# VH-VL binders against UPF0215 protein NEQ431: the designs that were tried, part 7

Target 1, 198 residues: UPF0215 protein NEQ431, of Nanoarchaeum equitans (p61151)
Amino acid sequence: MKKFARFIGIDDGYFVRNVHKKTKLIGAITKHTILDGVLSREITIDGDDVSEKIIDMIKNSNHYYQIRGIILYGITFAGFNIADVELIYKNLGLPIIIVMERPPKDIFYKAIEKYKPNGIELIKKAGPIYKTKTPFGYTYYQVYGIDKDTASNIINNLAIVSKIPEPARVAHMIARGVTKGDSSKPRAGGDSNPGPAG

## First folded at step 1 (VH-VL)

Design iz05 (framework fv_izeltabart)
Fold by ESMFold2-Fast, scan of step 1:
Structure iz05 (fold): chain C 198 residues (1-198), chain A 122 residues (1-122), chain B 111 residues (1-111)
Amino acid sequence: as target 1 above (198 residues)
Amino acid sequence: EVQLVESGGGLVKPGGSLRLSCAASGFTFSSYAMHWVRQAPGKGLEWVGEISSSGGSTNYNEKFKSRFTISLDNSKNTLYLQMGSLRAEDTAVYYCARDILTGYEYYGMDVWGQGTTVTVSS
Amino acid sequence: DIVMTQSPDSLAVSLGERATISCKASQSVLYSDNNYMNWYQQKPGQPPKLLIYDASNRATGIPARFSGSGSGTDFTLTISSLEPEDFATYYCQQYYSTPYTFGQGTKLEIK
């Protein structure tokens, strides 16, 4: 949307359940599509701390004043650590766009129901899933604090090498690179992140 | 070390009740769904039921649904199986088991207790 | 209920030889590119031990001689070269839908 507007993309790093206690949370700040900064925190595998860590990472950085919106690569991090978009929005005042390569399958919702007492409620706070057609295929997305049409325009303006907007794509590559030593896109079902994004 | 220890088994008369306990240590108990599985003498494995990590939802093998109740206490890191209206056919070793999570959203049972023996006999 | 059927009921194999155990599900256990079926090993007087999950993934600490294959309804557990500690009963199990069900077991005996 805005010329030279800054967005932060957020994704989690590699982990193996029952081996690792924590993994990295990476924020990649882009000016349009150009990487301008990187923020990091640690989050607990299957924990409840990702919302607080996102807030802390952004609010206490020198980049906060420049950021115009948040793009989450999925709503789940480090397994079943689920972002509370309402809490994040309330604390930061920044619109949130959640992007996914495909809509979640039934097994994803069954897993959340089994392992996270309020997980379905947290996902529901993000509202309905929309889709937008990019040159690279359909990107599925949810919005909080911004309308779906503006979000669609932002996604299309930032999807320059894949259907995933550049801030989120870069966050994913950095997170994977610093935790596994391999920044390549994960194989479906081969990654340790049980979610619709990947 | 990761460990599950069952207790509460013993000899009970038909129609009686018994409560089994499974004490967890060495891992974050509240992060895992749990199972009860039984094995009659010289027979195979039979799934009894499961409980979510919060204790808020349960699923049972239909043959036990009216007589058995699974619960847990996250403050004590303990899983329970309350057994009522016991029959001779309920004689078995009862195992508790931890549900495994993987990056593939896959589920199974990766850690098992040593079992506790329940004998239903007059 | 999904019925899991193993074959054979028992198998006699010599040390160092290959053993194969089959498991058939009465309906497909394939969902979201995953086969919701597991293999367990049980030795007398001990609890079951997870060997293979999602049809082909070895659990942590399981020796490379154990492998799982198959998809949908037909599955195989293979032990490439039998060691003394491998003589046990093996169970397949589906995790696709409740009630979760086990096969009847295959007892591996020394020849």
Scores: ipSAE 0.006, ipTM 0.506, lowest interface PAE 9.6, mean pLDDT 86

Design iz06 (from iz01 with heavy chain D99S Y100R D101Y F102S W103G G105Y E106R; framework fv_izeltabart)
Fold by ESMFold2-Fast, scan of step 1:
Structure iz06 (fold): chain C 198 residues (1-198), chain A 123 residues (1-123), chain B 111 residues (1-111)
Amino acid sequence: as target 1 above (198 residues)
Amino acid sequence: EVQLVESGGGLVKPGGSLRLSCAASGFTFSSYAMHWVRQAPGKGLEWVGEISSSGGSTNYNEKFKSRFTISLDNSKNTLYLQMGSLRAEDTAVYYCARSRYSGSYRYYGMDVWGQGTTVTVSS
Amino acid sequence: DIVMTQSPDSLAVSLGERATISCKASQSVLYSDNNYMNWYQQKPGQPPKLLIYDASNRATGIPARFSGSGSGTDFTLTISSLEPEDFATYYCQQYYSTPYTFGQGTKLEIK
């Protein structure tokens, strides 16, 4: 792994179903843990456009050639708008790490089966869920285009304030700030206990 | 006794349409995902599509998505396959099958199948 | 699409002998410690019958002589001691991603 490699963290903004049709998609580019750039698009609530918007956002930026990997804060955006990590990887040539505070529960998969055709297929493309212990507790993650051990090292190298690596944490704060006016308290800190079983 | 019984097959001309039915009995129909699988004469198995136990989600083999529609009626314990724009290549035995959803979207395979209904597309 | 390839296309085995059938997926069907693939048996004029689900779990009512093994991309169905009723065509199937796909089938014939 390179000491000052750039990563882009990606997360979605605040929204209310039946009120909003779209929300913000934020990319936060960090050089190691220091914010170096911010990219923005909009995505459709419960839509199918997040993969296309991630590709468009990164490919058309001046940062593209400096970015060494993508960190997604979860695989679902704006409800059931699910990232196709294979499509993203094929179009950008960048490894993808999906990070989450805890593994999804059965009810999450049941909801996707009910409301989102092919949604479970997209989640399965991201492969098995792994965990790595940070100073702030366990971070759960999936990988595409990179091995799990290298991804674990990247997560630990970038988890300096919470168990969520800095590019993804910053993207989350910006996304919430610009759509709701304030960053969310529940995502700001790490969970130091293993939490309820997923 | 757990059973699935298909009906609605027959001879149809190219460009025509048919609706197949699959009647379920002996189990809680609304607890299972349902599938259509076909088999051309002397050939292997080909998955057509599935529908979730609630009927709220469908997945298709892309080959059929524009021409075929899967639906179900939980009050009648019946699964349907609406077939349109039929071609000679659609000639096959059509099976319905159930699969159980068990946490983390695990199916226990397609454990119960109907006897099949034959669709022949010929001029 | 995930392509499932079986070998051999046909296999001739004597009663009481062991039969081994292979299935290879064009990409891994492993997710969260579970292999999303099944094995089915089909006799002429009959629907398929589930034998093994999730690579290694025997379906209800299936005799102990049937077993499944393997992980990721390479899977095996084994019949430890062949009985007359075991002469049939066997199919592997993945349900990791849509479209769910079957292997081309392996026909098990009496020698």
Scores: ipSAE 0.000, ipTM 0.491, lowest interface PAE 13.1, mean pLDDT 85

Design iz07 (framework fv_izeltabart)
Fold by ESMFold2-Fast, scan of step 1:
Structure iz07 (fold): chain C 198 residues (1-198), chain A 122 residues (1-122), chain B 111 residues (1-111)
Amino acid sequence: as target 1 above (198 residues)
Amino acid sequence: EVQLVESGGGLVKPGGSLRLSCAASGFTFSDYAMHWVRQAPGKGLEWVGEISYSGGSTNYNEKFKSRFTISLDNSKNTLYLQMGSLRAEDTAVYYCARDWGSYPEYYGMDVWGQGTTVTVSS
Amino acid sequence: DIVMTQSPDSLAVSLGERATISCKASQSVLYDSDNYMNWYQQKPGQPPKLLIYDASNRATGIPARFSGSGSGTDFTLTISSLEPEDFATYYCQQSYSTPYTFGQGTKLEIK
């Protein structure tokens, strides 16, 4: 990458269902791995507004014209508020990489089928889940508007502290810090290991 | 069934080069990251390097980075190790190995080839 | 680089007895509740075979007598009741960071 390449990482803040109605949506803009800007919006828990909020946040930013791509920390925000990567791409013209520490479990898909009838279709728009090996372990990812090999290179170029690329990692830290008062990265659940292929 | 077969090993003089191949069968090769691991006679295992399932990313043990190159061709279900500037201490059995699992999840090296022997001698 | 150190280098045990092999990492290989370490078995003239991944999970087809335990830097492989086919060399390996490194190996011999 060029020395001035900018990416925006996006993640959601802390919330408790049945207590909170909304939580923060944070965009962290990095120039390579150095934090260059922070954007904020508010999104509805289990709502349908995250795509529009991502678009609004980026499009109205002074950073928009310098941003080369979007890195989403997962495709779901504030519960089952699911990003529509096609809508985001059409409105911003920026490639999207969705990064995950682990692939979603079956119970997650069953919950979406029950509570968000269009949710599976939105997830399918992001295409297949790929994996790339970083010095910190395997990062799982999906792509929209960019090929998987270029995305793998971007992830590895930006994974300097953990297997999650810096824009998304920093967005996560800020989002949790400003909503919960603790910026510690959440730990992956023990159920992320499906057993080796026979 | 699920199988990896190495080839291309042999006797080479110091300073020479060899290209090792690893032919995969019985599984979807393009879904897996791959490794090269070597073992000198009577010694332990040493990781050489890895490549993503697309071939777009590689990582090497620094010991080999300047002399060895890993690549793959998904259309041929084949992994390669190009070895240059060979030294006597590169004498070993070279194994290719699959990072286990199927997309989107994997862990460890679950399938190994039988190995191909590289001997670097005058 | 992360150095993996096994102990002992070799041990002799009788059929039906318990064998325990230790592996120590020079730094923690724990990340996000996963221990990026594996155990392999190798018999003479054969490639290594994956036994245990993520410190404690048995690979497919591995008998229940094999178990892995530990977290962070200290790990053990236990064979509860040795069978004739278990006499081999065992290696631990970390996949936490490149270069991925193996222990020096522990040779399990018939007493």
Scores: ipSAE 0.000, ipTM 0.459, lowest interface PAE 13.6, mean pLDDT 85

Design iz08 (framework fv_izeltabart)
Fold by ESMFold2-Fast, scan of step 1:
Structure iz08 (fold): chain C 198 residues (1-198), chain A 126 residues (1-126), chain B 111 residues (1-111)
Amino acid sequence: as target 1 above (198 residues)
Amino acid sequence: EVQLVESGGGLVKPGGSLRLSCAASGFTFSDYAMHWVRQAPGKGLEWVGEISYSGGSTNYNEKFKSRFTISLDNSKNTLYLQMGSLRAEDTAVYYCARETVYTYGSSYTYEGMDVWGQGTTVTVSS
Amino acid sequence: DIVMTQSPDSLAVSLGERATISCKASQSVLYDSDNYMNWYQQKPGQPPKLLIYDASNRATGIPARFSGSGSGTDFTLTISSLEPEDFATYYCQQSYSTPYTFGQGTKLEIK
């Protein structure tokens, strides 16, 4: 893909289980690394609606015709609300890159098996996990509807201030900012307190 | 092959300053949170402070916040602890340690301090 | 600050026997089903070594005889069958809020 192509990064907002039923889903559209648009929907915590909401958000946008690909900040949203990359691809015709700072640990898969038995199949649809070296460290990723080498080039062209490509990084910052009033993450992002106990 | 090596310790007079270094090999700091932890002779462990894997956020034990500064040089793969206004009670072995931060999408967890250096000794004495 | 209190201060146990160490936090370190609590082992002249993170997850390379349990404020480290290399000082540590604090340590001695 071309360096100045438009991509949409997608991430979820802040939430507390057993307190909130829904949180925000944010799509940040960038032309290269420059923010060009923001889309929003609500998704259900530990629900099954994120794929539907991603499709609805993009398909009904005036930006749809210019978007060249989707970058998901992980495959799970609002807890264990898991994106179906095959369904998303079939409905939108856009390649999907799933980015993560580290590969999933065994404990993550065990949690999916416990809370979302069919979730493992959705994760498997995204295929094997690859890694690419950026100036900021290794970015781990999965691809659907695009080859891994093209995806690696896209990630490296968009990893400007961190190892997470800008569309996804900006989506994360906006999602956290509009749901918790601060885009910083707890502890590693500056706040050492993970939030209220309970 | 994954290692942390501290250096810069030594004998310092009260009121003095000292900069400790922590060199990483086999990994880069961009993937981890980094900590300084100290241990006085014959005593337990005391957390000094941390710097996030983004390199932009620091947190300190309030006891040290006005006197100590943590910084990171990604180009040299080296972590620093700048210590000022040193006191006799700052005499300790200073360890640097990495903390694995597991992130999957916007979710994250902290997996404890899994790699430690051998420590560098700071003695504050007249 | 969260105060971590270990018991006992020292414990004498024979080879092959079970050892149990307790750690109590002055306030809950539980958030969204995760306990922000770790266990470390330290031998004289050596840095600490991570054993258990998030209360019950064994760190990479740690033998199965080590296990962690508990939630909220009360935590336990168990060594099911002591080996010679297990005689060391053990520390619990909370990572819930700054300053991150350690227990005073429990010294495990050969009986």
Scores: ipSAE 0.006, ipTM 0.509, lowest interface PAE 9.5, mean pLDDT 85

Design iz09 (from iz07 with heavy chain D99G W100F G101D S102Y Y103S P104S E105G Y106T G108Y; framework fv_izeltabart)
Fold by ESMFold2-Fast, scan of step 1:
Structure iz09 (fold): chain C 198 residues (1-198), chain A 122 residues (1-122), chain B 111 residues (1-111)
Amino acid sequence: as target 1 above (198 residues)
Amino acid sequence: EVQLVESGGGLVKPGGSLRLSCAASGFTFSDYAMHWVRQAPGKGLEWVGEISYSGGSTNYNEKFKSRFTISLDNSKNTLYLQMGSLRAEDTAVYYCARGFDYSSGTYYMDVWGQGTTVTVSS
Amino acid sequence: DIVMTQSPDSLAVSLGERATISCKASQSVLYDSDNYMNWYQQKPGQPPKLLIYDASNRATGIPARFSGSGSGTDFTLTISSLEPEDFATYYCQQSYSTPYTFGQGTKLEIK
């Protein structure tokens, strides 16, 4: 990849199932690590529309032809709204890297089987989980339409303040900021379960 | 006020069928997973099963999977438990309960109905 | 299935005294720093009422005298100073995996 290539990071906003039907889906476009654009859509909590919304958001953007790849902050959005990486790739022609702070444990897969039985097939399409060592620790990742070594290099080139690549990190911050009103973490000793109001 | 009200209980003969209803009010029903939990006379609590907010996914305690079906109607804010091939050991108070979720999993049941009694006897 | 075992089956305590109820899971219910374990209170003829969720978080409207502690497989519900309305049966419940399972219950009685 060229040093100044554009990537779009994608993450979802804050939500509580007992309050919200939908939350924001944010795309943050960076040129290397510098923010170059922000895209937004709404997605349904535990819905099936995130793949369609990612495609619509990117394809109808003036940035589409400049973007070289997609970085998803996880494969699940707004609860159990699961990205279909094959469908996204076929519609956009852009490689996809899914990044995670930790590999999923058994309870994560059990939860998917519980609420979205067909979701396991979507997760399997993303292939095996790899890891790469950044200056900030190990980033876990999956790839679609790109080889794992190229993806590892992209992650390391974009992991400048944390182990999460900047496009995904910035998307996360914006998504939380516009839905919750603050992108920062609660202070130590705060309630672990956010209330109905965000 | 957030409320769940069960109905449809009664006396039924072994081998019979019964449909329980749970009417929800005071909250957006389609935002929550819902549960059925039963309690036999003088006994503890036993989880029957759950259904996702959309009605698209269900999970059952294996003891009930072949005989019981959970469904919902979001347009009526109502949860159902269809019980078939009833046995004497199915005699219990049946509660519906709301599953409170935050970020991807069912964590706890925060609202419960008053229960409806099912008696399976000859 | 995860088996939840409570002790004691019954406990007699005087008003104003401390009560402690234990719950053991047959396997760990800890995932990513969260314990998927809840406590419920049930009075005769009434539905269960959520007291504590995620091992240590007090549910809305639950008095400060109720507290939960523990991690992994061993959990405790504590009532610091018993009030008359606290005499009830208490159940622990795991939400780590289906089927969700409850302990057999601990009946709290006036001494």
Scores: ipSAE 0.000, ipTM 0.466, lowest interface PAE 14.1, mean pLDDT 85

Design iz10 (framework fv_izeltabart)
Fold by ESMFold2-Fast, scan of step 1:
Structure iz10 (fold): chain C 198 residues (1-198), chain A 126 residues (1-126), chain B 111 residues (1-111)
Amino acid sequence: as target 1 above (198 residues)
Amino acid sequence: EVQLVESGGGLVKPGGSLRLSCAASGFTFSDYAMHWVRQAPGKGLEWVGEISYSGGSTNYNEKFKSRFTISLDNSKNTLYLQMGSLRAEDTAVYYCARDSPYGSGWTDYYYGMDVWGQGTTVTVSS
Amino acid sequence: DIVMTQSPDSLAVSLGERATISCKASQSVLYDSDNYMNWYQQKPGQPPKLLIYDASNRATGIPARFSGSGSGTDFTLTISSLEPEDFATYYCQQSYSTPYTFGQGTKLEIK
């Protein structure tokens, strides 16, 4: 891919299952590593609408014609709302790279089988999990509509402050910031060691 | 009743090879990622590598990547560490350890090693 | 690689007293609300035993006197009232990035 190519990173916002029915879906468009645009939609917690919302968000954007690929921060959004990479690719014609900080554990697949049985079929569409070594450690990834070696190069070209490529990292920070009011980690309530609790 | 038992350790000459085994009881490797961790006499712990059955992937400490291979046989519920080109510096107790089931939600990440074997001793000496 | 540094290397404490062990990571192990940092206890001739995961959560069966705190780069393991069985070597370990690395260990000794 061309130097300074635009990518869109996508992630979901903060939510609480018994309080919220929807959360934000954020698309962060970068020109190489520099933020060039932000898109937003709402998705249903544990719903089936994330693929539709990704397509709608990108296709109806003035940025669409310049975007060269999609980087998803995981394949699952707002709980068990699972991206259909085949449907997204078919509708947008853009290659998809799914990035993960660590490979999913066996318990992850068992949880999906339990809570969203049809979700396993969607995950299988994304193919095998690969890994690439960045200066910040291993990034795990899946690809659709692009070969794994080209995706590895894109990840390494965009991983400048962490092992998560910038479009996805920025999307994550914005999504958390606009939904919970703070992109930082919540402080642990037990940092003090209170004797009075006895 | 969940346990891990290592075997296959012993005395080996520099440049030699050795295969360690780890047998699981009370659980199956298909539900957990597994680790190999070593400890030289009187020293600290050093991570060797990991394998995830569901993901089918392995990951190594770069120090060992060219010389060591982690594999598993689910029919025997046994994990292996194949060690080649052994050096005196590889003298250590080798532990197999299970990636913990801890974590909440459906995107669980690595949260430590909750079950360990007793260890098997490898001595590399002439 | 992320370097984990513990202090002190050894600590002598009396039964019933509080013990505090520190662990410093050479870079942040905090990501998306989790600290990828764990604590282990090891007695001579035995394998390590998981005490604390994700910086502050006690593993199953671990007594309440053990607590973990801290975030990012600076972490602490506290034993509120030492029991005879607590005299052991303690290791911190980051699981943020491969290779997963351990601190050098802190040996807890009877004063």
Scores: ipSAE 0.011, ipTM 0.493, lowest interface PAE 9.2, mean pLDDT 84

Design iz11 (framework fv_izeltabart)
Fold by ESMFold2-Fast, scan of step 1:
Structure iz11 (fold): chain C 198 residues (1-198), chain A 123 residues (1-123), chain B 111 residues (1-111)
Amino acid sequence: as target 1 above (198 residues)
Amino acid sequence: EVQLVESGGGLVKPGGSLRLSCAASGFTFSDYAMHWVRQAPGKGLEWVGEISYSGGSTNYNEKFKSRFTISLDNSKNTLYLQMGSLRAEDTAVYYCARVESGYDFPYYGMDVWGQGTTVTVSS
Amino acid sequence: DIVMTQSPDSLAVSLGERATISCKASQSVLYDSDNYMNWYQQKPGQPPKLLIYDASNRATGIPARFSGSGSGTDFTLTISSLEPEDFATYYCQQSYSTPYTFGQGTKLEIK
């Protein structure tokens, strides 16, 4: 891929279960590491609509024709709303890279088995978890529609202030800022937070 | 009883096509990733490709990607390998295998195998 | 592609004695604490049988005399006391990345 290619990073906003029904889904489009556009949709907490919302957000955007790939900040959004990377790829024709600060813990998979029985199939569609060494530590990642070595190069090319590539990092900051009013760094995952990117 | 049974092998001429089937019984087919592995006479094992539980994701050994297609029918508990443009070097026993029902990805070993079906490509 | 190389190609051992076979990966197959490496046994006319997964875990029904060890690139399958039914060909296989690849096989024969 070209150095100045556009990527869209995607993450979800702040929410509290039993208080909120929906949260924001943010797409941050960067030209290399420079923010070029922001897209927004709403997704249902623990729902099944994130794949359709990602497709709708990108496909109906004036940026679609310029985007070269999608970087997801984790595979789960708004709790257990799980991205179907195959469905997204088939509808958009864009390669997908899923990035994580840490690999998912056993408790994450057990929670999905308990609360989202068919969610394991969605996660398995994303294939094996790889890791790549950045100046900021290891970034863990999965790929769909692109080879792992090209994805590793993209991650390293876009990891300029943290181990999370800039499109996904910016999407996270905006998503948290517009829903919580504070765009602080991602929280380390704990036993009470089953999400891998928490 | 957990079983995989292959069928559809036979004698085919170079350039021909053949469709192999693998019928699963005794387990929930849609919970497993399925694989095709082949073995030429007197040779070692060679991975052909895999398919996810939903049939939505496939991976191939690049050697076969343009000529072979893996698919499945969950309603029939059956895995398929469509082989085209067959060559003499495709002569082998073809096995289907499942990756155990792990909560993680289809990285683990292939715990159940079929008996194999023989494909002979000759003129 | 990750190349799996076994040694030796064949090994002759007496009944009741220990057999060890090696498998080397051209790249590390370690991800965190797990090694994506499996061992299979194959007898003539039969499909392969899973012996060991994740480098050291015995598959269901596999006798305790079979053990796997190693990490990263260097792996060993050990049979502590050979029984007549253990004379077969053994294959290692990496499941770290596609294409999944097998070693060339090690044929275990009676000395």
Scores: ipSAE 0.000, ipTM 0.448, lowest interface PAE 16.5, mean pLDDT 84

Design iz12 (framework fv_izeltabart)
Fold by ESMFold2-Fast, scan of step 1:
Structure iz12 (fold): chain C 198 residues (1-198), chain A 121 residues (1-121), chain B 111 residues (1-111)
Amino acid sequence: as target 1 above (198 residues)
Amino acid sequence: EVQLVESGGGLVKPGGSLRLSCAASGFTFSDYAMHWVRQAPGKGLEWVGEISYSGGSTNYNEKFKSRFTISLDNSKNTLYLQMGSLRAEDTAVYYCARDYSGDWLYGMDVWGQGTTVTVSS
Amino acid sequence: DIVMTQSPDSLAVSLGERATISCKASQSVLYDSDNYMNWYQQKPGQPPKLLIYDASNRATGIPARFSGSGSGTDFTLTISSLEPEDFATYYCQQSYSTPYTFGQGTKLEIK
């Protein structure tokens, strides 16, 4: 792996399911761990537009040709708005690493079967879940268009203040800061363990 | 230093409602996912539910999701549990707890003292 | 739901002796070398205290006499040499799948 490679981390903003229709989608571009740019779009809560918005956000950016890969903070955004990693890869030509604090639990898959029938197909495209040990604990991850060992190395090189790689961590902080006023600890707004709306 | 303090418990009649609060101090509240756990008199621990640090995502024990709602207000460093349609079997001490920092799946490292909810005729 | 079953319900042990508590999960809580199983200590009138996470890692400030072992479905908490402050109720808890579930508890009593 090349030193100082650029990556874009992607996460969603704060939302309340029965209050908001949309939330922010943030892309944070880092050169190694140094913030180099920020991109934004809006996505629909429990919608099906996140893949198209990721593609549009990156492809129309002046940073596109400098970016080496995409780090998604989870595969779900704004609830059950699920990223199609094959579509994203096909359109951008960039490898994708999906990072999670924990593997998806049974309730997550049951919720997808109930509320997003086509979501199972999208989840299957992301492949197996791996883990890598960082100084801050285990980071769980999936890969598309890149091998798991290279992805493990990237995660460890970018996990400098938490087990979440810096591009994804910064994207999360910015997303929460612009939607709620929170700019603290990163958590996937596309939480891999969302419960059904209660 | 690091502290969670619950309040809002009390005596309530069946069918009633209560809102419990959990005030955080000594740490950055908006950095942590939070949990509610209850314990009936002389019984073991029962997980009620969890909420992400932003309040945007919640998970519940199925037993409670139709009657209870978890929320938080980061500007007040406070976690809430709204309880409705209370039953005698909801009588318990209710604890708020902080998710273990650095390893979200590895339990709860900081707990409040608990607040007592008694549901009686 | 994952059912956590502890044994025994209670045990009486003398100061300085070893205590061993078992916890069994109704399904595996192992994922890629991590066991999503935690141990807590609770004294009367107090909230639980985290002792062990990920089956075998001591939480910060927990004495070395506490150790956890096991994998998959069968777990053990061991206290190598009982001190007076160790007489309490111990709970195992899985954090693998929601709802997170606790064992029924094991009460450790002085003999």
Scores: ipSAE 0.005, ipTM 0.483, lowest interface PAE 13.0, mean pLDDT 85

